# VH-VL binders against q55578, part 45

Target 1, 249 residues: q55578
Amino acid sequence: MAERIQKLLSQWGIASRRHAEEMILAGRVSVNGKVANLGDKADPQQDFLSVDGKQIKADNRPRDIYLLVNKPRDVLSTCDDPRGRKTVLDLLPQDLQRGKGLHPVGRLDRNSTGALLLTNDGELTLRLTHPRYHLPKTYDVWLEGNPSDEDLEKWRSGMMLDGKKTLPATLEVISENKDQIHLLVTLTEGRNRQIRRLAEELGLTVLKLHRRTIGPLQLHTRGKVLGSGQFRFLSPAEIRLLKKQVNLR
Key: E = the ipSAE of ESMFold2; O = the ipSAE of OpenDDE; V2 = 0.75 times the mean of E and O plus 0.25 times the DockQ between their complexes.

## First folded at step 19 (VH-VL; framework fv_pimurutamab)

Design g6 (at its last look DockQ between E and O 0.81; V2 from the best seeds 0.80)
Fold by OpenDDE, look of step 19:
Structure g6 (fold): chain C 249 residues (1-249), chain A 121 residues (1-121), chain B 107 residues (1-107)
Amino acid sequence: as target 1 above (249 residues)
Amino acid sequence: EVQLVESGGGLVQPGGSLRLSCAASGFTFSSYSVHWVRQAPGKGLEWLGVIWASGTYDYGNEFYSRFTISRDNAKNSLYLQMNSLRAEDTAVYYCARGYPGYRYIHAFDIWGQGTMVTVSS
Amino acid sequence: EIVLTQSPATLSLSPGERATLSCRASQSVSKYIHWYQQKPGQAPRLLIKDASNRATGIPARFSGSGSGTDFTLTISSLEPEDFAVYYCQQRSNFPYTFGGGTKVEIK
């Protein structure tokens, strides 16, 4: 099917989406011999794309790559930042930063840490970010103080956010003391800053937020710890499980 | 009857591996956190780790590199994979259920009978 | 990690006597201490939750008190079946930890 040209170029490892747009605006990209315009779409199976007069083909795309990253604080979940801030791609070696078409699947807030999936598999990305396929995600949540059971139950059962009630969540208490409580929260939806906003609604302050799971993916597996800022390749088994959950297998 | 039953213990050489099992019955296994606790001969109790109802897990500080906890809700079973075993790992290994609810979940209200693991050359 | 120190290590008493067991934490754990009983050859049994709440089926002669760093398990009148080892456990901070235990034995 037809897709935006900048997306195709990104997937094929030619350039980031942003850079691809610049290339399009510069008249460097053509489809079927015609200079492409921003917003144009092409079908990689039917159309011929060229960059700087050289034809590019879908079969020249990089192999599918799947990475799990432990995102640290103050790192952005984007491919490129106009302000020059550090992004999750900067955590990768140079050979993976460019030419592979890697991008984050979803996002974590700048101040949040933990599991983030990077891939160049556009189809999987589309599925994982589509509302139809909500993978459960589990977070470590450190809150200031000690919320009541009533408040925890409100959170668990669902609360109004932006005029829409949140889906039920799983809440488990890991530990608590006089100063803070450590919760394990599992969400089946991904609303913007959902955990922080819900905490705020309850009059609670989030001290730390760390995502430890994405569907079948665990940040730490087989007795191995993935440290802050580190990444690993997904195992074939993990990839299969992930794809299965979004009906790609 | 609510119960947990451990199995898989035995004699193993240093550096070896062993996989323990814990079979649950009489309650909705998938709704509970389940823990591993061990007790060396004539010694006290030591918390090893937990697998939460959500399916994720946590370990004691010194165990995460050698031990792996997993569960199979369909089989109502908890597992402890132990690698690189040492003499000091010799102990009775218990599985225990976390108390239900938001609070007290780290109070262990149901225990198995334990399974003995001996690490010796 | 939080260290729990139990005292005395051994308590020798007669049936009918009052038993007082101490558990001290290396730092404040608020009220988040549990108590267990363990008889020889058996698994531990939950007695008290969060310092002062008796678990289901636990006799009234067992009671717990304390907050912060100092906690007490009291058996008002010892029954023959109460002679065992008792452990405290904290859930205030991860990882969870147990005390070294107090053995209540027959005098």
Scores: ipSAE 0.869, ipTM 0.941, lowest interface PAE 0.6, mean pLDDT 93
Fold by ESMFold2, look of step 19:
Structure g6 (fold): chain C 249 residues (1-249), chain A 121 residues (1-121), chain B 107 residues (1-107)
Amino acid sequence: as target 1 above (249 residues)
Amino acid sequence: EVQLVESGGGLVQPGGSLRLSCAASGFTFSSYSVHWVRQAPGKGLEWLGVIWASGTYDYGNEFYSRFTISRDNAKNSLYLQMNSLRAEDTAVYYCARGYPGYRYIHAFDIWGQGTMVTVSS
Amino acid sequence: EIVLTQSPATLSLSPGERATLSCRASQSVSKYIHWYQQKPGQAPRLLIKDASNRATGIPARFSGSGSGTDFTLTISSLEPEDFAVYYCQQRSNFPYTFGGGTKVEIK
């Protein structure tokens, strides 16, 4: 059945939906020999869809894949880097790196570590990154500084960031010494560099930031640890829980 | 009024499994960290692990391989699943509530009475 | 992992005497030590939080002091109910650890 071209390009592993829109606007996508416009639809079973002159064949659609990666520091959470730096895809076996349509869901900063979902399910990606769904994510945050109880309560209850108050967070102190504190922070939103920027606003320095969970997904489960730079497939139960949280059937 | 009650202890053979329960009265787990602590007969206290108010878990060294902490908010209960039990796991097992707020953290202000686990043939 | 060494292992005293219990950490824990009392057959009871702050309902004869690596629990004048085992616990570094305990017994 006919679907928006950017969705098809995502399903076939060519680009994220947003990058696919950029490709369409750049005139790189054709349907039946004519350059496509944003909003156009195609059906790979009925139409000749091409990107940069290469046909997108219906029988080459990758099967749905869902991976959890423990992203190490200095690895980019992107599909491709123009400067050739290491990306999360480089952590995978070669047969998963290309041709499967895998892309990161959301992102972690280069100097952050931890849980990152990779998938070729573009619909799930769109929903999980949409602010409407409030998927909880829990971070270990190591900070230099000695925040007051008032500072931590401001962070928990919400602070202004880019003219909009942040949603309430859950903050718990794991440990502290004279000059450093280790927090567990649970956010239900994914605003740009939110933890780092709120810490900066409070006069604190982020020493290390590690995402331990994304919704039901955990790096460390009963007696099993997903090591730095390692990946695993999601279980069917995990996939169902993720889809349920974003109302995807 | 405010109370923690452990249950599920008993005699288990080496290599066996046991699930301990910790039921809260007068407060809810979602507002506190709750910890498992054990004490072998005639010995001191040993911290095993915690469930945070946020619902994530941490364990003391070595325990993550054989012990699993979980929570059922509907039953206001915490669980300790213990697998591959050894003689050295023989102890009284306590659950304990962490001090609320951002200061005095992990001062355990409420303890259960404990439940005895004996690992022997 | 931070090791807490309590001394003495046993302290034999009479009612009315002052008890001084030591807890030494293998590395600095700032002020982040808690103290507990445990009587035979009972769960521990929180006495002192963050080195010097008495928990709710704890009599004034219990006091705590110290910072860094060396901490002291003082019972200014022992009452009969104070004969028990006392544990220190650090919360500065994960994993949290307890000392080996000091038994305060009747002389």
Scores: ipSAE 0.723, ipTM 0.873, lowest interface PAE 1.3, mean pLDDT 88
ESMFold2 (binder alone), look of step 19: mean pLDDT 87; pTM 0.910

## First folded at step 20 (VH-VL; framework fv_pimurutamab)

Design k1 (at its last fold request DockQ between E and O 0.76; V2 from the best seeds 0.82)
Fold by ESMFold2, look of step 22:
Structure k1 (fold): chain C 249 residues (1-249), chain A 121 residues (1-121), chain B 107 residues (1-107)
Amino acid sequence: as target 1 above (249 residues)
Amino acid sequence: EVQLVESGGGLVQPGGSLRLSCAASGFTFSSYSVHWVRQAPGKGLEWLGVIWASGTTDYGNEFYSRFTISRDNAKNSLYLQMNSLRAEDTAVYYCARGYPGYRDIHAFDIWGQGTMVTVSS
Amino acid sequence: EIVLTQSPATLSLSPGERATLSCRASQSVSKYIHWYQQKPGQAPRLLIKDASNRATGIPARFSGSGSGTDFTLTISSLEPEDFAVYYCQQRSNFPYTFGGGTKVEIK
């Protein structure tokens, strides 16, 4: 029924929640003919909500969309870049790029590659990125250096980052030689540039960083290879599993 | 009594499918990487792939399209789904546990006794 | 992928003799070679990890050495149960590969 207006504008694909708040503050949003205030609620089935004079009709809400993207290097994981740089939305067909309310779930650095979820399901996004749910994510990390067993144990058990110890990580060595190591790192948190910063703290150089999985979502499953820059829809089973992992019904 | 036991082998026609199982006991299965390795009659060992403790998989180059590794930690079981089988897939199939920890996990300290897969017309 | 070449293919010796088995890698694998023993009709058994580290429960007569491309497994004094096939395996590069084996047989 009645929802915060910025949430409604996001659900109808008009703007991100933050941009919708800016629109409200700028006086561009009206409810039943009166300019809306930040924090106001509306029900499109009961109220006449408009943006820049255009009514938002209850029957025009976009359906829920869930996409997995294999993000290539040098593509931003954002819905909107004021500098006009290439974003993950530019990887999609035109009919998905706008008007559907799609946004990334979490972020990958511009120089990182791999799994990124795009959706217009704001509640799922909030849950999947919230620290309380500890959704695991697995990364391939190629490092220059030859870390000691003690270095890797520090990483696995937790290291100080911004005054707070990192949560334990799962490490698995794929391969190594005298100059390089290929590591799988599974994290249950998403602190700012965590893998790169911890590697730097240990004196290691990150050569390549690729997110392999987001919870149950994998780039390469039986019968499907999701190549760089490609996307796919999630299956109903994948959607249900994600929702269950974060207690969403 | 740390143990791995393979099952599900048998005779299959070319182009057919077969699912192998590997039952683990005597250790905390979910904490280990587990691998599949095969040996054609009278030949050497060939690494097929792994499912890591983290749950993700990796495969040898020629197996990624036809074979799928999975695990069920609640049942302490590892599986190998093999599709589009060919005569050269005839072999004894072993499951093997990676060494404890995170660095030597591709040294296989526990092996099953193997299950025979024969692909012939 | 890395090719491991084991030599000789067959080593014929008597109990009490010293066995020396070679494994050569097509490119450097640093120290990242494992050794396995396989008796007829049985699964392989881990002997040595990372060139020289005996696995738990492996008798002291088994030792490994080498680095780079050339590796050796030594059995200082053969016992009757040591007549088997021995394989080396590398973990330096993905995918992991095995050598072709050296059969140690009774003379």
Scores: ipSAE 0.793, ipTM 0.906, lowest interface PAE 1.1, mean pLDDT 90
Fold by OpenDDE, fold request of step 23:
Structure k1 (fold): chain C 249 residues (1-249), chain A 121 residues (1-121), chain B 107 residues (1-107)
Amino acid sequence: as target 1 above (249 residues)
Amino acid sequence: EVQLVESGGGLVQPGGSLRLSCAASGFTFSSYSVHWVRQAPGKGLEWLGVIWASGTTDYGNEFYSRFTISRDNAKNSLYLQMNSLRAEDTAVYYCARGYPGYRDIHAFDIWGQGTMVTVSS
Amino acid sequence: EIVLTQSPATLSLSPGERATLSCRASQSVSKYIHWYQQKPGQAPRLLIKDASNRATGIPARFSGSGSGTDFTLTISSLEPEDFAVYYCQQRSNFPYTFGGGTKVEIK
């Protein structure tokens, strides 16, 4: 069956769908010797796909790699930045930066820090980013000032954003002083800059945003402290738990 | 009746490990943060750490490296794994529930009876 | 971390007398101080939340006041059951910390 080329590339661990589209637009992808265009389809059973002149097959894909990164501030959650800014891939050794098809699963904005999953498993990436799979993510949120209980309840219960009400969130207060409040916020959706935008809607300023968890993945676990800018391989158990949440084996 | 019951205390040698348990009943355990607080004999109270309703944890500055807090919501149970135990870890260990509400959760309204841990050669 | 200093360490009084206990923070904690009572052989009991709010079931003779760095727990008229150790605790900064306690004993 013929499928979108960007889907095949992502499934084969070559690149995320978005990055694959960029590659296609850049003329880097070919089908049966012909440069592919955005929107083209290919049948992996009948057609030959090539990237940068090299034939690619599902069977020739790099081994599946799963990394947890503690993304530091001022690092971009992308595979490549046209402006030459530092990306999360730059945090990895050279052998992992290129040729493995590693890409971030989801995104943290430039000023946010914490847990970010990198993988070359396109199928997993697709599942984890699909709206039907609400993978819970927990954040440390430092807000300027002291929001009212009413505002916190608004946040918890859901607020209108881009014409759609946000899903209910878990909201816990870690600490509070006269200058700021430290919240623990758990979201089951990943709308663009959701926490910052919601804070803004409430007239609040986010001072710092740090993601602690991605589903079953915790940035810091017993015996495993991951410092800023550091990464680690996921354990087999973590991978199983992660896949289980999205109905993969 | 809302209650917490600690268990697992006892005698352990220096360098040893011990796992404490706290059984909760009478409330929706999964919706609350729960804390560990200890008290050395004849001394004051010391906050050790917390596991939030979200399942994440925070610790006192000196405890993260040796102590681990976890929970099993299905069993309404809180745990404290203690490693590399020292003589100064000898204390009664309490589990405590955070008070319900956004800002009151840092007040501990329900306490267990405590379980004694003695670290000695 | 924020250090809470309680004074006096021991307070000797008779039933019916007024007890005044102090808790001083090493830095401002706004109003975010809680008070606990602990009787011998028992777990602590929550008395006051956020400097001045009595917890559920706490008698009116217990009151709290203060802000910033200086806080006070007052027992207007001591009952026999009030002789115990009292602790303050802050939630302004992480990690949470307790004071050293004040023992209210019978004269």
Scores: ipSAE 0.883, ipTM 0.941, lowest interface PAE 0.6, mean pLDDT 93
ESMFold2, look of step 20: ipSAE 0.781; ipTM 0.903
ESMFold2 (binder alone), look of step 20: mean pLDDT 90; pTM 0.922
OpenDDE, look of step 20: ipSAE 0.814; ipTM 0.920
ESMFold2, look of step 21: ipSAE 0.788; ipTM 0.906
ESMFold2 (binder alone), look of step 21: mean pLDDT 90; pTM 0.918
OpenDDE, look of step 21: ipSAE 0.863; ipTM 0.940
ESMFold2 (binder alone), look of step 22: mean pLDDT 90; pTM 0.918
OpenDDE, look of step 22: ipSAE 0.825; ipTM 0.921
ESMFold2, fold request of step 23: ipSAE 0.781, 0.776, 0.790; ipTM 0.900, 0.898, 0.901
ESMFold2 (binder alone), fold request of step 23: mean pLDDT 90, 90, 90; pTM 0.918, 0.918, 0.914
OpenDDE, fold request of step 23: ipSAE 0.878, 0.877; ipTM 0.941, 0.938

Design k2 (at its last look DockQ between E and O 0.89; V2 from the best seeds 0.80)
Fold by ESMFold2, look of step 20:
Structure k2 (fold): chain C 249 residues (1-249), chain A 121 residues (1-121), chain B 107 residues (1-107)
Amino acid sequence: as target 1 above (249 residues)
Amino acid sequence: EVQLVESGGGLVQPGGSLRLSCAASGFTFSSYSVHWVRQAPGKGLEWLGVIWASGTTDYGNEFYSRFTISRDNAKNSLYLQMNSLRAEDTAVYYCARGYPGYRFIHAFDIWGQGTMVTVSS
Amino acid sequence: EIVLTQSPATLSLSPGERATLSCRASQSVSKYIHWYQQKPGQAPRLLIKDASNRATGIPARFSGSGSGTDFTLTISSLEPEDFAVYYCQQRSNFPYTFGGGTKVEIK
């Protein structure tokens, strides 16, 4: 229902959240005839929200968009970066970069690559990122080191991270040679830098980390390849599967 | 008894498609990686690809564009969809179970009997 | 992609003789070689895992050795049922590859 005003302005494609904060501080935003303050909330269905005198109408929200991106290294998983670094939105055509309210669903670290969902569907985002739904994500992990079977079993069954044991994972070894191993790791949670931190706890060095899948979303299907830095729209079937995973319709 | 049984082979024209099935029994199918391997008449073995326990796939370089591996864990079944078939795809096609755990990985300890695919005009 | 070269292509031997089969990799595969036996009209049978570990039910006359690029399968004294084609397979690098095979046949 009621949302922070800077979020609403972003969802309606008026401004980034940070630019919207600037507009609020400058007195350019009003709610029900009163100049808004930073941190205020509004509901376009019930409140008269305006920017520079122009009303934000509930029925003018941009249509829902769902994109899968193959994020390259050194691109940030954010809508906007205060340091001006390249973000996942910069990978899109200009007509999708602004005015559509697109944001990443979850994150990938700067130096990680792979599957990242972009959408303006805030309810889906909230549910997909909520740990109660256990959306599986599969990663390719290239490691330096020689983990024992016991180390890998500890990783699979759960390890302590920030005082809380990680959920069980699926681990499959793709290949190994000399002091390197390539794992396929499936997680049902998204704790901060989990793969990198668990590898470090086992004395392993992460050489490369690539997210292969997010639930039903895959970068490569039926011989089709979504290359580094490329994006595609989700199919209607993919959207339905994601919504089903989190009990939405 | 631990078994894999292939089916669906036959004669097909170049450019055609064929779907092979592999029925698993006697083990917890969902816990294993399962692979396709083929053997042209009088020739050696060629690894085609794998479907992992997680459900994602990997293929040999020549096969990723024309072949699709899938699994249905509820039916204990593995599938190989082959499209744009060529004469050189003529072979016996085997499904094989990957070795469990973290040791001896990708040793294929259980094989099906094979199903023959002939691609000819 | 790692190429496995098996030699000789054919071994002609009598029962009771020792068979020595070679598998050479185009680059190091550490110990990550498996060996299979295939009799005419049958699927392959796993013999040796990770260079030297016999699979379940494989007789002691089969042994494997090697590391890096050079690997050997040895059958210490051939039995009649051992006349077959033998394949090596590497699991070190994706994609997994097989050697071309060595046929062990009766002289």
Scores: ipSAE 0.753, ipTM 0.887, lowest interface PAE 1.2, mean pLDDT 89
Fold by OpenDDE, look of step 20:
Structure k2 (fold): chain C 249 residues (1-249), chain A 121 residues (1-121), chain B 107 residues (1-107)
Amino acid sequence: as target 1 above (249 residues)
Amino acid sequence: EVQLVESGGGLVQPGGSLRLSCAASGFTFSSYSVHWVRQAPGKGLEWLGVIWASGTTDYGNEFYSRFTISRDNAKNSLYLQMNSLRAEDTAVYYCARGYPGYRFIHAFDIWGQGTMVTVSS
Amino acid sequence: EIVLTQSPATLSLSPGERATLSCRASQSVSKYIHWYQQKPGQAPRLLIKDASNRATGIPARFSGSGSGTDFTLTISSLEPEDFAVYYCQQRSNFPYTFGGGTKVEIK
């Protein structure tokens, strides 16, 4: 089937989608001997793609890679940053940073930490980020002060955000003192900075935000800790569970 | 009737492993956090860990490496996998339910009868 | 972790007398202390939540007070069934911790 060229290039580990687009615009990419344009599609089974005059083949596609990263603070959930800021790819060895087509699945904001999935499996990425699949994600949330039960209930039951009510969430209190409260918040949707925005709506300040789970993936499991800035490969079982949740199996 | 019932205790050698179970009934198990607490003979209570309603777990500092808590909501069951057992792990092990609601959630309002674990050569 | 120290270790009293049990925290836990009763051969029973709130079904003779680092469980008039071990527990900081317990025994 025909797919967008930038997607193919990304899947083949040639470049990120964004960079691929730039390459296309620069006239560096051709299909069947013709310079490709932005928006063009190609069938990897029928068409010949070339970059800088060199033919690229589907057979050279990197193996599927699945990584779980504990994203530290001040690291961006992107493949490339125009400002030269540190990205999650910088946490990986050089051989994984380039040529593999790895990208973050979803994102954590710069000030948030915790579990982030990196993969070069475009299909899985598409499924995991599609609104139809509500993969639960659990966060440690430290808030300044002590919200009322009423406010917690508002958060749990759903609040208006951008003209649409949020889905019900799971809220559990881990600890509480005079200065702050520690919550476990589980969301089944991934709206932009949802937790921080909801806290703000309630007049609360988020001190720390840490994602500990993505669906079946847990940052720390089986007595093993994945430290800040560290990554690991997903186990075959984890991959199966993840794919199952999005009906890829 | 709301109740918790522990099972699986017994005699085990040092270095051995044991899996405890806790069967819940009379309430919506999946909506509650459930905890493990142990008590050595003639000693006080010690909190071991929790599995939250969300399914995530937290442990006391001393237990994270050796103990694993899990749950099966379909079976209304809580589990404690204990590895690398030591003599000092000899105790009655209780499962307990966290108090419902946002506050008091970590007051344990329902307890099982406990199951005895003896670690001895 | 927060250490809870209970005193006295043993309290010998007669039925009808007032019992006063202390729980001291190594640091402030605000009001987030719970009290439990444990009789021989039985599991603990929740008595007081967050320093001063009686749990469901707990007799009025049981009361709790305190904030910060010092907490008290009071039994206004001891009944024969009240002779047991009492534990305090904090939820202010993770991980949760228990006190060493106070044994209330018959004089």
Scores: ipSAE 0.779, ipTM 0.906, lowest interface PAE 0.7, mean pLDDT 92
ESMFold2 (binder alone), look of step 20: mean pLDDT 91; pTM 0.928

